# Ledger of designs, part 14: VH-VL binders against q9h9l3

Target 1, 176 residues: q9h9l3
Amino acid sequence: PRKMVAIDCEMVGTGPKGHVSSLARCSIVNYNGDVLYDEYILPPCHIVDYRTRWSGIRKQHMVNATPFKIARGQILKILTGKIVVGHAIHNDFKALQYFHPKSLTRDTSHIPPLNRKADCPENATMSLKHLTKKLLNRDIQVGKSGHSSVEDAQATMELYKLVEVEWEEHLARNPP

## First folded at step 6 (VH-VL; framework fv_amlenetug)

Design z11
Fold by ESMFold2-Fast, scan of step 6:
Structure z11 (fold): chain C 176 residues (1-176), chain A 124 residues (1-124), chain B 108 residues (1-108)
Amino acid sequence: as target 1 above (176 residues)
Amino acid sequence: EVQLLESGGGLVQTGGSLRLSCAASGFTFSDYAMTWVRQAPGKGLEWVSAISGYDDSTDYADSVKGRFTISRDNSQNTLYLQMNSLRAEDTAVYYCAKSPWEYDQSGYDYFDYWGQGTLVTVSS
Amino acid sequence: EIVLTQSPGTLSLSPGERATLSCRASQSVSSDYLAWYQQKPGQAPRLLIYDASSRATGIPDRFSGSGSGTDFTLTISRLEPEDFAVYYCQQYGDSPYTFGQGTKVEIK
């Protein structure tokens, strides 16, 4: 059996007018929701927009943050060869400058049975906050201090576990 | 300090069995993947088997698959390698080694600490 | 499996000289997950470098690693008497783990 982890990343804006999304925090949890990795990450480019309302990242978090190259190595070591669960996970992989095999990727924003359980259209992209409220009766991403990537990764793993048996059987019959 | 101490090596006849132990201290043993690596006399290093620090899932080199079993007893902080159907080519010093990342599910990594090794000699 | 080939097999040098050890992989090592170990006679291997270029805790700065993809190098800038040993590279980017055959650094 394949091992499984869940990931959530926070990005800040770099490049002209802050249009480029650069990794600034990454949280990874195991199947039971225990934290395997949670670090602030220093982008190699100047931060133009901290996007604090959503990322929770402030200038003080960057003072002792792990440099991108080092953090990337640590993160990819955890992800390689594992089933990686995330929500809109392509954004996280893009920020990591990493390609993870589609056969080992599980995106909770694109799992029809999960939407069905939440009484949502099967092919719609629902937010992590909405699915967590509907299926786990829990409020995440509350307040104005930004999102907790640990909280988001934990919620993502719990959501996947609700459909794991059904979805793994589907993927075995219909490989991506 | 991290310490790994192997034991259980010795002389055994072809077709025989032997169980190696590795006593661990100085870290939270249950949280780390552990590995056995062997070295035949005058030869290089060969990976043998790994066990996860997360769920105790195991993996084996093709040369030992079906004959060797890796296991751990977290209450005793001890790693084991049960070796059955031993062959002359299994003659080697067997090292216990620790992965650097806690809860790493892959079991595949570099090794930050090694034991001193225990010699297994298989003869006919 | 990825085969690692180290060269030279034996490197004969004097203390104070620079040592350059090569490790070539039969195919690209994922994420440059390559480590270097030092082994002295009768002793266990000791980690020197991981992730191709990161020096392990307690390892002197005269040891450095470089390279990517299929070609990796371990450099010892000024050999000390205690550096004469066998050096092994190891990849952990793909299962199964594989090691190079070793390079012996000996006193000339």
Scores: ipSAE 0.000, ipTM 0.470, lowest interface PAE 17.2, mean pLDDT 87

Design z12
Fold by ESMFold2-Fast, scan of step 6:
Structure z12 (fold): chain C 176 residues (1-176), chain A 124 residues (1-124), chain B 108 residues (1-108)
Amino acid sequence: as target 1 above (176 residues)
Amino acid sequence: EVQLLESGGGLVQTGGSLRLSCAASGFTFSDYAMTWVRQAPGKGLEWVSAISGYGDSTDYADSVKGRFTISRDNSQNTLYLQMNSLRAEDTAVYYCAKSPWEYVTSGYDYFDYWGQGTLVTVSS
Amino acid sequence: EIVLTQSPGTLSLSPGERATLSCRASQSVSSDYLAWYQQKPGQAPRLLIYGASSRATGIPDRFSGSGSGTDFTLTISRLEPEDFAVYYCQQYGDYPYTFGQGTKVEIK
């Protein structure tokens, strides 16, 4: 009965040389892939690099974007107490400045059975695009205008569902 | 100039409690996540705990979870670590450390500034 | 968790020589999410390198970092007397964040 959601965030570059990743969009979907949250988010710092090819974020998206502190509060209300699924999810949590309990976190970039099903080395970090193509026969992140965080969150939930029973049993035996 | 100064360390018996403080200056304290890292005598570095700039999100190493509590007072520019049920293996120099970028880290990223540390000795 | 293994444990060299320190991860780490610290006896650690190769403010250019995936290197091109210390790598690419055991660079 513990509810499960999937999250995907888009980050823009802030700080010197744009090397710092700041939250600029967040999408959250439920177990069935229905959208619970999807907002553009205005970073509190000056945006140096929109990283548009990957993030899909443009200056126009910032005009009516939700301020970071407000968006963060809304997002954390959704995540708190739930099992949260993501891909390389530590990046999303860092951008949210949020510590989600390890026992309730599922990272599809670090699930050895998932890599094994995709004929990939178990300890390699495979991209969401690659795993989705190999295991779901679906092309995501298509084109040159950036990623859809809704599409990515939905794909991430579907990938987790492929190994959910096996991985939950593993975690019950090996609690983090 | 960024300065971090730890205090509150000392000798305490097993099962006892101690509260460490870290006084921060030279930056907008509330904008940065903070962390505690410890080092046992002659050993390497071990991350202990982290807290967000807002003070509303915290995390702990498994070895201290349930015994240690991190907190901060942004009005006083001070970070705290409340240590309860102390064990001999908690003997270490405790360092206060700062995250490098405002509003962008969870607190256990890499650390651009460190305090000089405060020694906690737990004996029987 | 990602285990970081540093080698060698001790590196005995003379001033003027090149030091090459290794940090190997049990699984892939983003090349932008590894840091190196220097620690002298009785002192706090000091940040040298972050993001595998970016030198921190005030760090001399004789210090350089490189590597990606599971294999990272800290190089000190010409050791100065003040460089004899213990060096730690740290990954912050994957939770929980972990440190290596350290490499001691000592005078031969």
Scores: ipSAE 0.133, ipTM 0.711, lowest interface PAE 5.8, mean pLDDT 88

Design z13
Fold by ESMFold2-Fast, scan of step 6:
Structure z13 (fold): chain C 176 residues (1-176), chain A 124 residues (1-124), chain B 108 residues (1-108)
Amino acid sequence: as target 1 above (176 residues)
Amino acid sequence: EVQLLESGGGLVQTGGSLRLSCAASGFTFSDYAMTWVRQAPGKGLEWVSAISGYGDSTDYADSVKGRFTISRDNSQNTLYLQMNSLRAEDTAVYYCAKSPWEYDRTGYDYFDYWGQGTLVTVSS
Amino acid sequence: EIVLTQSPGTLSLSPGERATLSCRASQSVSSDYLAWYQQKPGQAPRLLIYGASERATGIPDRFSGSGSGTDFTLTISRLEPEDFAVYYCQQYGDSPYTFGQGTKVEIK
């Protein structure tokens, strides 16, 4: 098994006028797309905006949700020492209040070969939905009931696998 | 403090063009989808157009498809609405409005902040 | 498209009274996909409620939303002078997003 996982987090709005993005769900899948972690997470601050259409998170999910501090510990045990794949992954790490080494981080929103395959400018930031449609011919995030962080993590891993050989060779020659 | 300020409204003749701007401050503009909503004098609200945070996804009301173009300049924190082939029924106050979350998707959902609006009057 | 019908068109009340505003959808809307806005003359709309019942930041607890399916209600438990305004419901569960025609809450 590869020492590589993909992560996708759902955030809710906390703080003044719901402007702060706080972790409320995290899904982690292995190289083959099998779920290693999928929990609702209770933010330490009052939730102002559930962002339900996109997050899929409702008040009912918070009743038995894992407190942030405990969930963070569990998640970091899975991520530490592994290559972590995500899309705009800096947002996930920010919500986790966590630094992951750049040498072990793969952000599918910032991989020039992936954009090139999608006929997009190399330095543009493309959405996960757009890249998945262009490169995997698959529609994700299509429902009105919120996104599935499991589905997003799985799509993210599949996108990375399209450029894995090329990108890992690039990183070996040009360490981050 | 989140602020949205529209500009560019005015009087134009039927068939003319006009470009609206919305200057945003107090939040990371590129992380949020943005929307235009209009209100004809004495009438209710009508959704017009939306654009994702990265600008790679847009949507339009049927009444404006093919005539209006929404765009954004994230380096200048500015949202635009290019209006072409204007009709009398386009006369309205145009509001820019912000989506409440930073997911990269078209932002015509519910709106947590609104600008003061800019009046567009189309006459013959 | 989903048509939202608000009733009454005008509600005439005095400060201190309870206001009950209705929004009815032509088709079923998830309770998580309805919002309420307040608009005062010459001002932009202000978000009050989203997800049918969740109060937006800074909105006083006298405002509450309820309902599901096709019938939704905004309640103002004890009107303050600043609450006299036009109120709009909005659904965001189906494209195009649509607004109700508005209910005017005016001083009796």
Scores: ipSAE 0.000, ipTM 0.502, lowest interface PAE 13.1, mean pLDDT 87

Design z14
Fold by ESMFold2-Fast, scan of step 6:
Structure z14 (fold): chain C 176 residues (1-176), chain A 124 residues (1-124), chain B 108 residues (1-108)
Amino acid sequence: as target 1 above (176 residues)
Amino acid sequence: EVQLLESGGGLVQTGGSLRLSCAASGFTFSDYAMTWVRQAPGKGLEWVSAISGYGDSTDYADSVKGRFTISRDNSQNTLYLQMNSLRAEDTAVYYCAKSPWEYDREGYDYFDYWGQGTLVTVSS
Amino acid sequence: EIVLTQSPGTLSLSPGERATLSCRASQSVSYDYLAWYQQKPGQAPRLLIYGASSRATGIPDRFSGSGSGTDFTLTISRLEPEDFAVYYCQQYGDSPYTFGQGTKVEIK
């Protein structure tokens, strides 16, 4: 069986008009929610917009942050060969500049049984905050000082565990 | 100016192999993810494969997994697509394409520059 | 995968008229990461719009994009002769990246 981890990344705005999302923090937790990785990451390009309200990233976090190339190598060593759980995870992989195998990827924003349990439309993309409140009765991403990627990764793993058995069986019969 | 020049297309029999090349100039090649997109005669666009700027991460459409291999040589500014076990349905014009921003090194984006395309015809 | 459906399949108009092209996704496009391309016969696609509404460098003001979630629109105000072409939408919010089937804008 393959090991399973959950990931959540925080991105800042770089490039023209701050429209490019660049990795600035990454948190990875194991199946039980224990932190395997949590580092602030220095983008190789100028930060135009810290997006602090959502990212929680401030200029001081960039002091002594791990350079992107080094952080990426560390992160990929943890992800390679494992089932990786995330919410809207393609954005995390995009920020990591990494292609994780589709067969080993689990995106809690696109699991119909999970939406069904939350009394939400099966094919809609629901936010992590909404699903966590509905299914785990927990408030995450509270306030305007930014999100905790550790908190988000932990919530994501817990959400996946609610549908893990039925979804893994579905994937075995209908390989992605 | 940004320039992408493709080569290697041609007529090949079913079950055969072919390697496409895309020579890049006018930008720092290693900083950008690259992609192959194909278009069958009279049909729309279909994404085929992508490779990160570092060349260490790749992705493929389900229709080509196990048969096609994307690679790049950053020292020569060249992108490759090795196509094996070719089928009639692989007949298409193959385009190489580049990510739009210098800070994006991943193929999970839109494409600001495209090559001229090279025709691959697979017949029995 | 996210399926993109474009409508109409063919739009027959005269120069000077407004063209409105639709692209509908089978599920919400993450972050409205949707692009539009123009393709003329024998040529590679040309980027027009990205991020649903941002015009690419060098693209005339007559081209505009709008929409969010599952419904997106490309508008060409006052068609010029060179605008008669095939137009494709593409989502890049979720892997695999997918394209619509195209809308042909042709002379009436």
Scores: ipSAE 0.006, ipTM 0.551, lowest interface PAE 11.4, mean pLDDT 88

Design z15
Fold by ESMFold2-Fast, scan of step 6:
Structure z15 (fold): chain C 176 residues (1-176), chain A 124 residues (1-124), chain B 108 residues (1-108)
Amino acid sequence: as target 1 above (176 residues)
Amino acid sequence: EVQLLESGGGLVQTGGSLRLSCAASGFTFSDYAMTWVRQAPGKGLEWVSAIEGYGDSTDYADSVKGRFTISRDNSQNTLYLQMNSLRAEDTAVYYCAKSPWEYDRAGYDYFDYWGQGTLVTVSS
Amino acid sequence: EIVLTQSPGTLSLSPGERATLSCRASQSVSSDYLAWYQQKPGQAPRLLIYGASSRATGIPDRFSGSGSGTDFTLTISRLEPEDFAVYYCQQYGDSPYTFGQGTKVEIK
């Protein structure tokens, strides 16, 4: 596909009182929204809090989940050298223990023209749900059993496409 | 006990190069992300660069990107910072610091242990 | 880049008094990923607080952190002689990781 992918990760709570966020699912889509990767991922450490209301992760998903180290290798092979789009993407990269080049990173939570189109303050951090409803007239993250990382990755790519030409031109003039 | 010991600092001319080392002990070095933070004389702290435990992913502050290279030798428990094309504004005490990142947990970019620092002075 | 602004620049107090240090972010800090460090002259920084409010191992309970979003506070309930130092806040919610300019707590 194109030189651009979108990513969304789900995290569960590990460590003391479940306060550490560990990767438990990752979805990656191409420019057209086709799924390139979507796997449940098993943290090597004990899961204290599944955070199911937000993550959608349950114990059953861990039974055949890909171990973290293996999943990380697979994911990084897809991300390396590509423009990676995400929403609050620093959280995804932290969960992956990965530093993606800033010049190849596009964070839809920090693109002023996107907020402007949604009638939001340009430098505010708006949720993916809010931007998707305002700009695409679509409800995501509906229901009470957690989010779909595939749905979120697809929405994120579609949001970026709304400002892609303008933002890429801006970045060419103002390299990160 | 966790210990980090920097070395390699000194006086260098503008345009020159210098390599800093950080010897780590008291923890499983390869499981943790490591970072360099600097502090110019009389000034505050500035994050410089980070490398995760696997050693296959790195990050840099814009001020040093293209000039500095972070690397690690997990067999020797040593972190490095190769500094090229040094400028007067690179004059600082350089600290080696440990992140609480582990391969099985989400990364954190705060620093739970720091070395004593090594002074780099860049002059014309 | 998130800019952290600390206030006051200098805080002059006596042992036994309460110190309140402020750190304001130019944008909301994701997940309240904010840390506080103490630095004494000639020494490396020492972690005090992470995640806005969690005390690091070995840090006395007179140190406490609070706040969320853009406004964060470090409180030292009763200053001890050893607490006179420079304090830095740091955000790790968004790359690049940034520090405040520091607040010096000095003896009156």
Scores: ipSAE 0.007, ipTM 0.603, lowest interface PAE 9.2, mean pLDDT 88

Design z16
Fold by ESMFold2-Fast, scan of step 6:
Structure z16 (fold): chain C 176 residues (1-176), chain A 124 residues (1-124), chain B 108 residues (1-108)
Amino acid sequence: as target 1 above (176 residues)
Amino acid sequence: EVQLLESGGGLVQTGGSLRLSCAASGFTFSDYAMTWVRQAPGKGLEWVSAISGYGDYTDYADSVKGRFTISRDNSQNTLYLQMNSLRAEDTAVYYCAKSPWEFDRSGYDYFDYWGQGTLVTVSS
Amino acid sequence: EIVLTQSPGTLSLSPGERATLSCRASQSVSSDYLAWYQQKPGQAPRLLIYGASSRATGIPDRFSGSGSGTDFTLTISRLEPEDFAVYYCQQYGDSPYTFGQGTKVEIK
């Protein structure tokens, strides 16, 4: 069977007003939730806003952080040829400046059966926190010190596993 | 050019209801968290409510919890504040304000653009 | 909630003078998530500074922010006539968002 991983990235604000999202941390876990990659990443542009409330990233994490170009190469070696699960994953791929084949991409923010199980409108984009609470009865992203990208990647994989059989069958009949 | 235009303010009785609207243009509305901030006559600023870009996170000041509901219609680029069980102390100019965040994670932010405000007067 | 206390309540100065406005938090503001706004009578607030020290787009360099933890300062190096206004600090590190009560900078 094709290997599957889940990814969650943390971004900091760069560019005018800190409106550009630049990769500053990436976590990748395997099917069982074991960590395959978890590194702080130094953006090539000046960090205007650490967005610490969300990212958990502080100036100290940038000391000896892996430069973007090197980290990107490491990450892409892990993702290539695998089914990649994420939540609003287009943001992660944009930050990585990477295109992953749509046929190998699974976005838990756009899986109608998952929303249905959570008693949410099928076409709504629900947060990872909401889906995890409704379907796994767990609280993630607690507090104001930033999110754990490892925790988020693990939750994302578990959410996907709830609909994996149904969704893979759907994709086989309706290829992207 | 970012523009935010509030409407729906007016005079209402204590215990009444009112719905405010904020029409947004000049940016991709669904990518940004939005906020309502109010200011009572001659007083300072008070945060009221926030909503994430996709609408799946909302938050409220304790003074309005259970009475006010923030919502958005991203297809119409419009933010709403439904105000129920209005009290005299809700009398204020209500401002629509935009967060600078590009992604759907936050209702806890600073506000880079503000509307002109709409006055709500609650009396008996 | 984090309470923000601004001082002085009113600052009476002449054009050309330096204005120094204080904002103190009841507990540490994480990542210096502190913003400053200017409000003129009858107008909406205008963002000046975010992240304690970053100037917003279009804000003149006479405005500067500094500080960390619980003590923050907005400085206007040389007051111009249009700078006489009310200034508010705001923290966005914790819910609910809170504003200071404001400092009025008025012409002497």
Scores: ipSAE 0.006, ipTM 0.500, lowest interface PAE 11.1, mean pLDDT 86

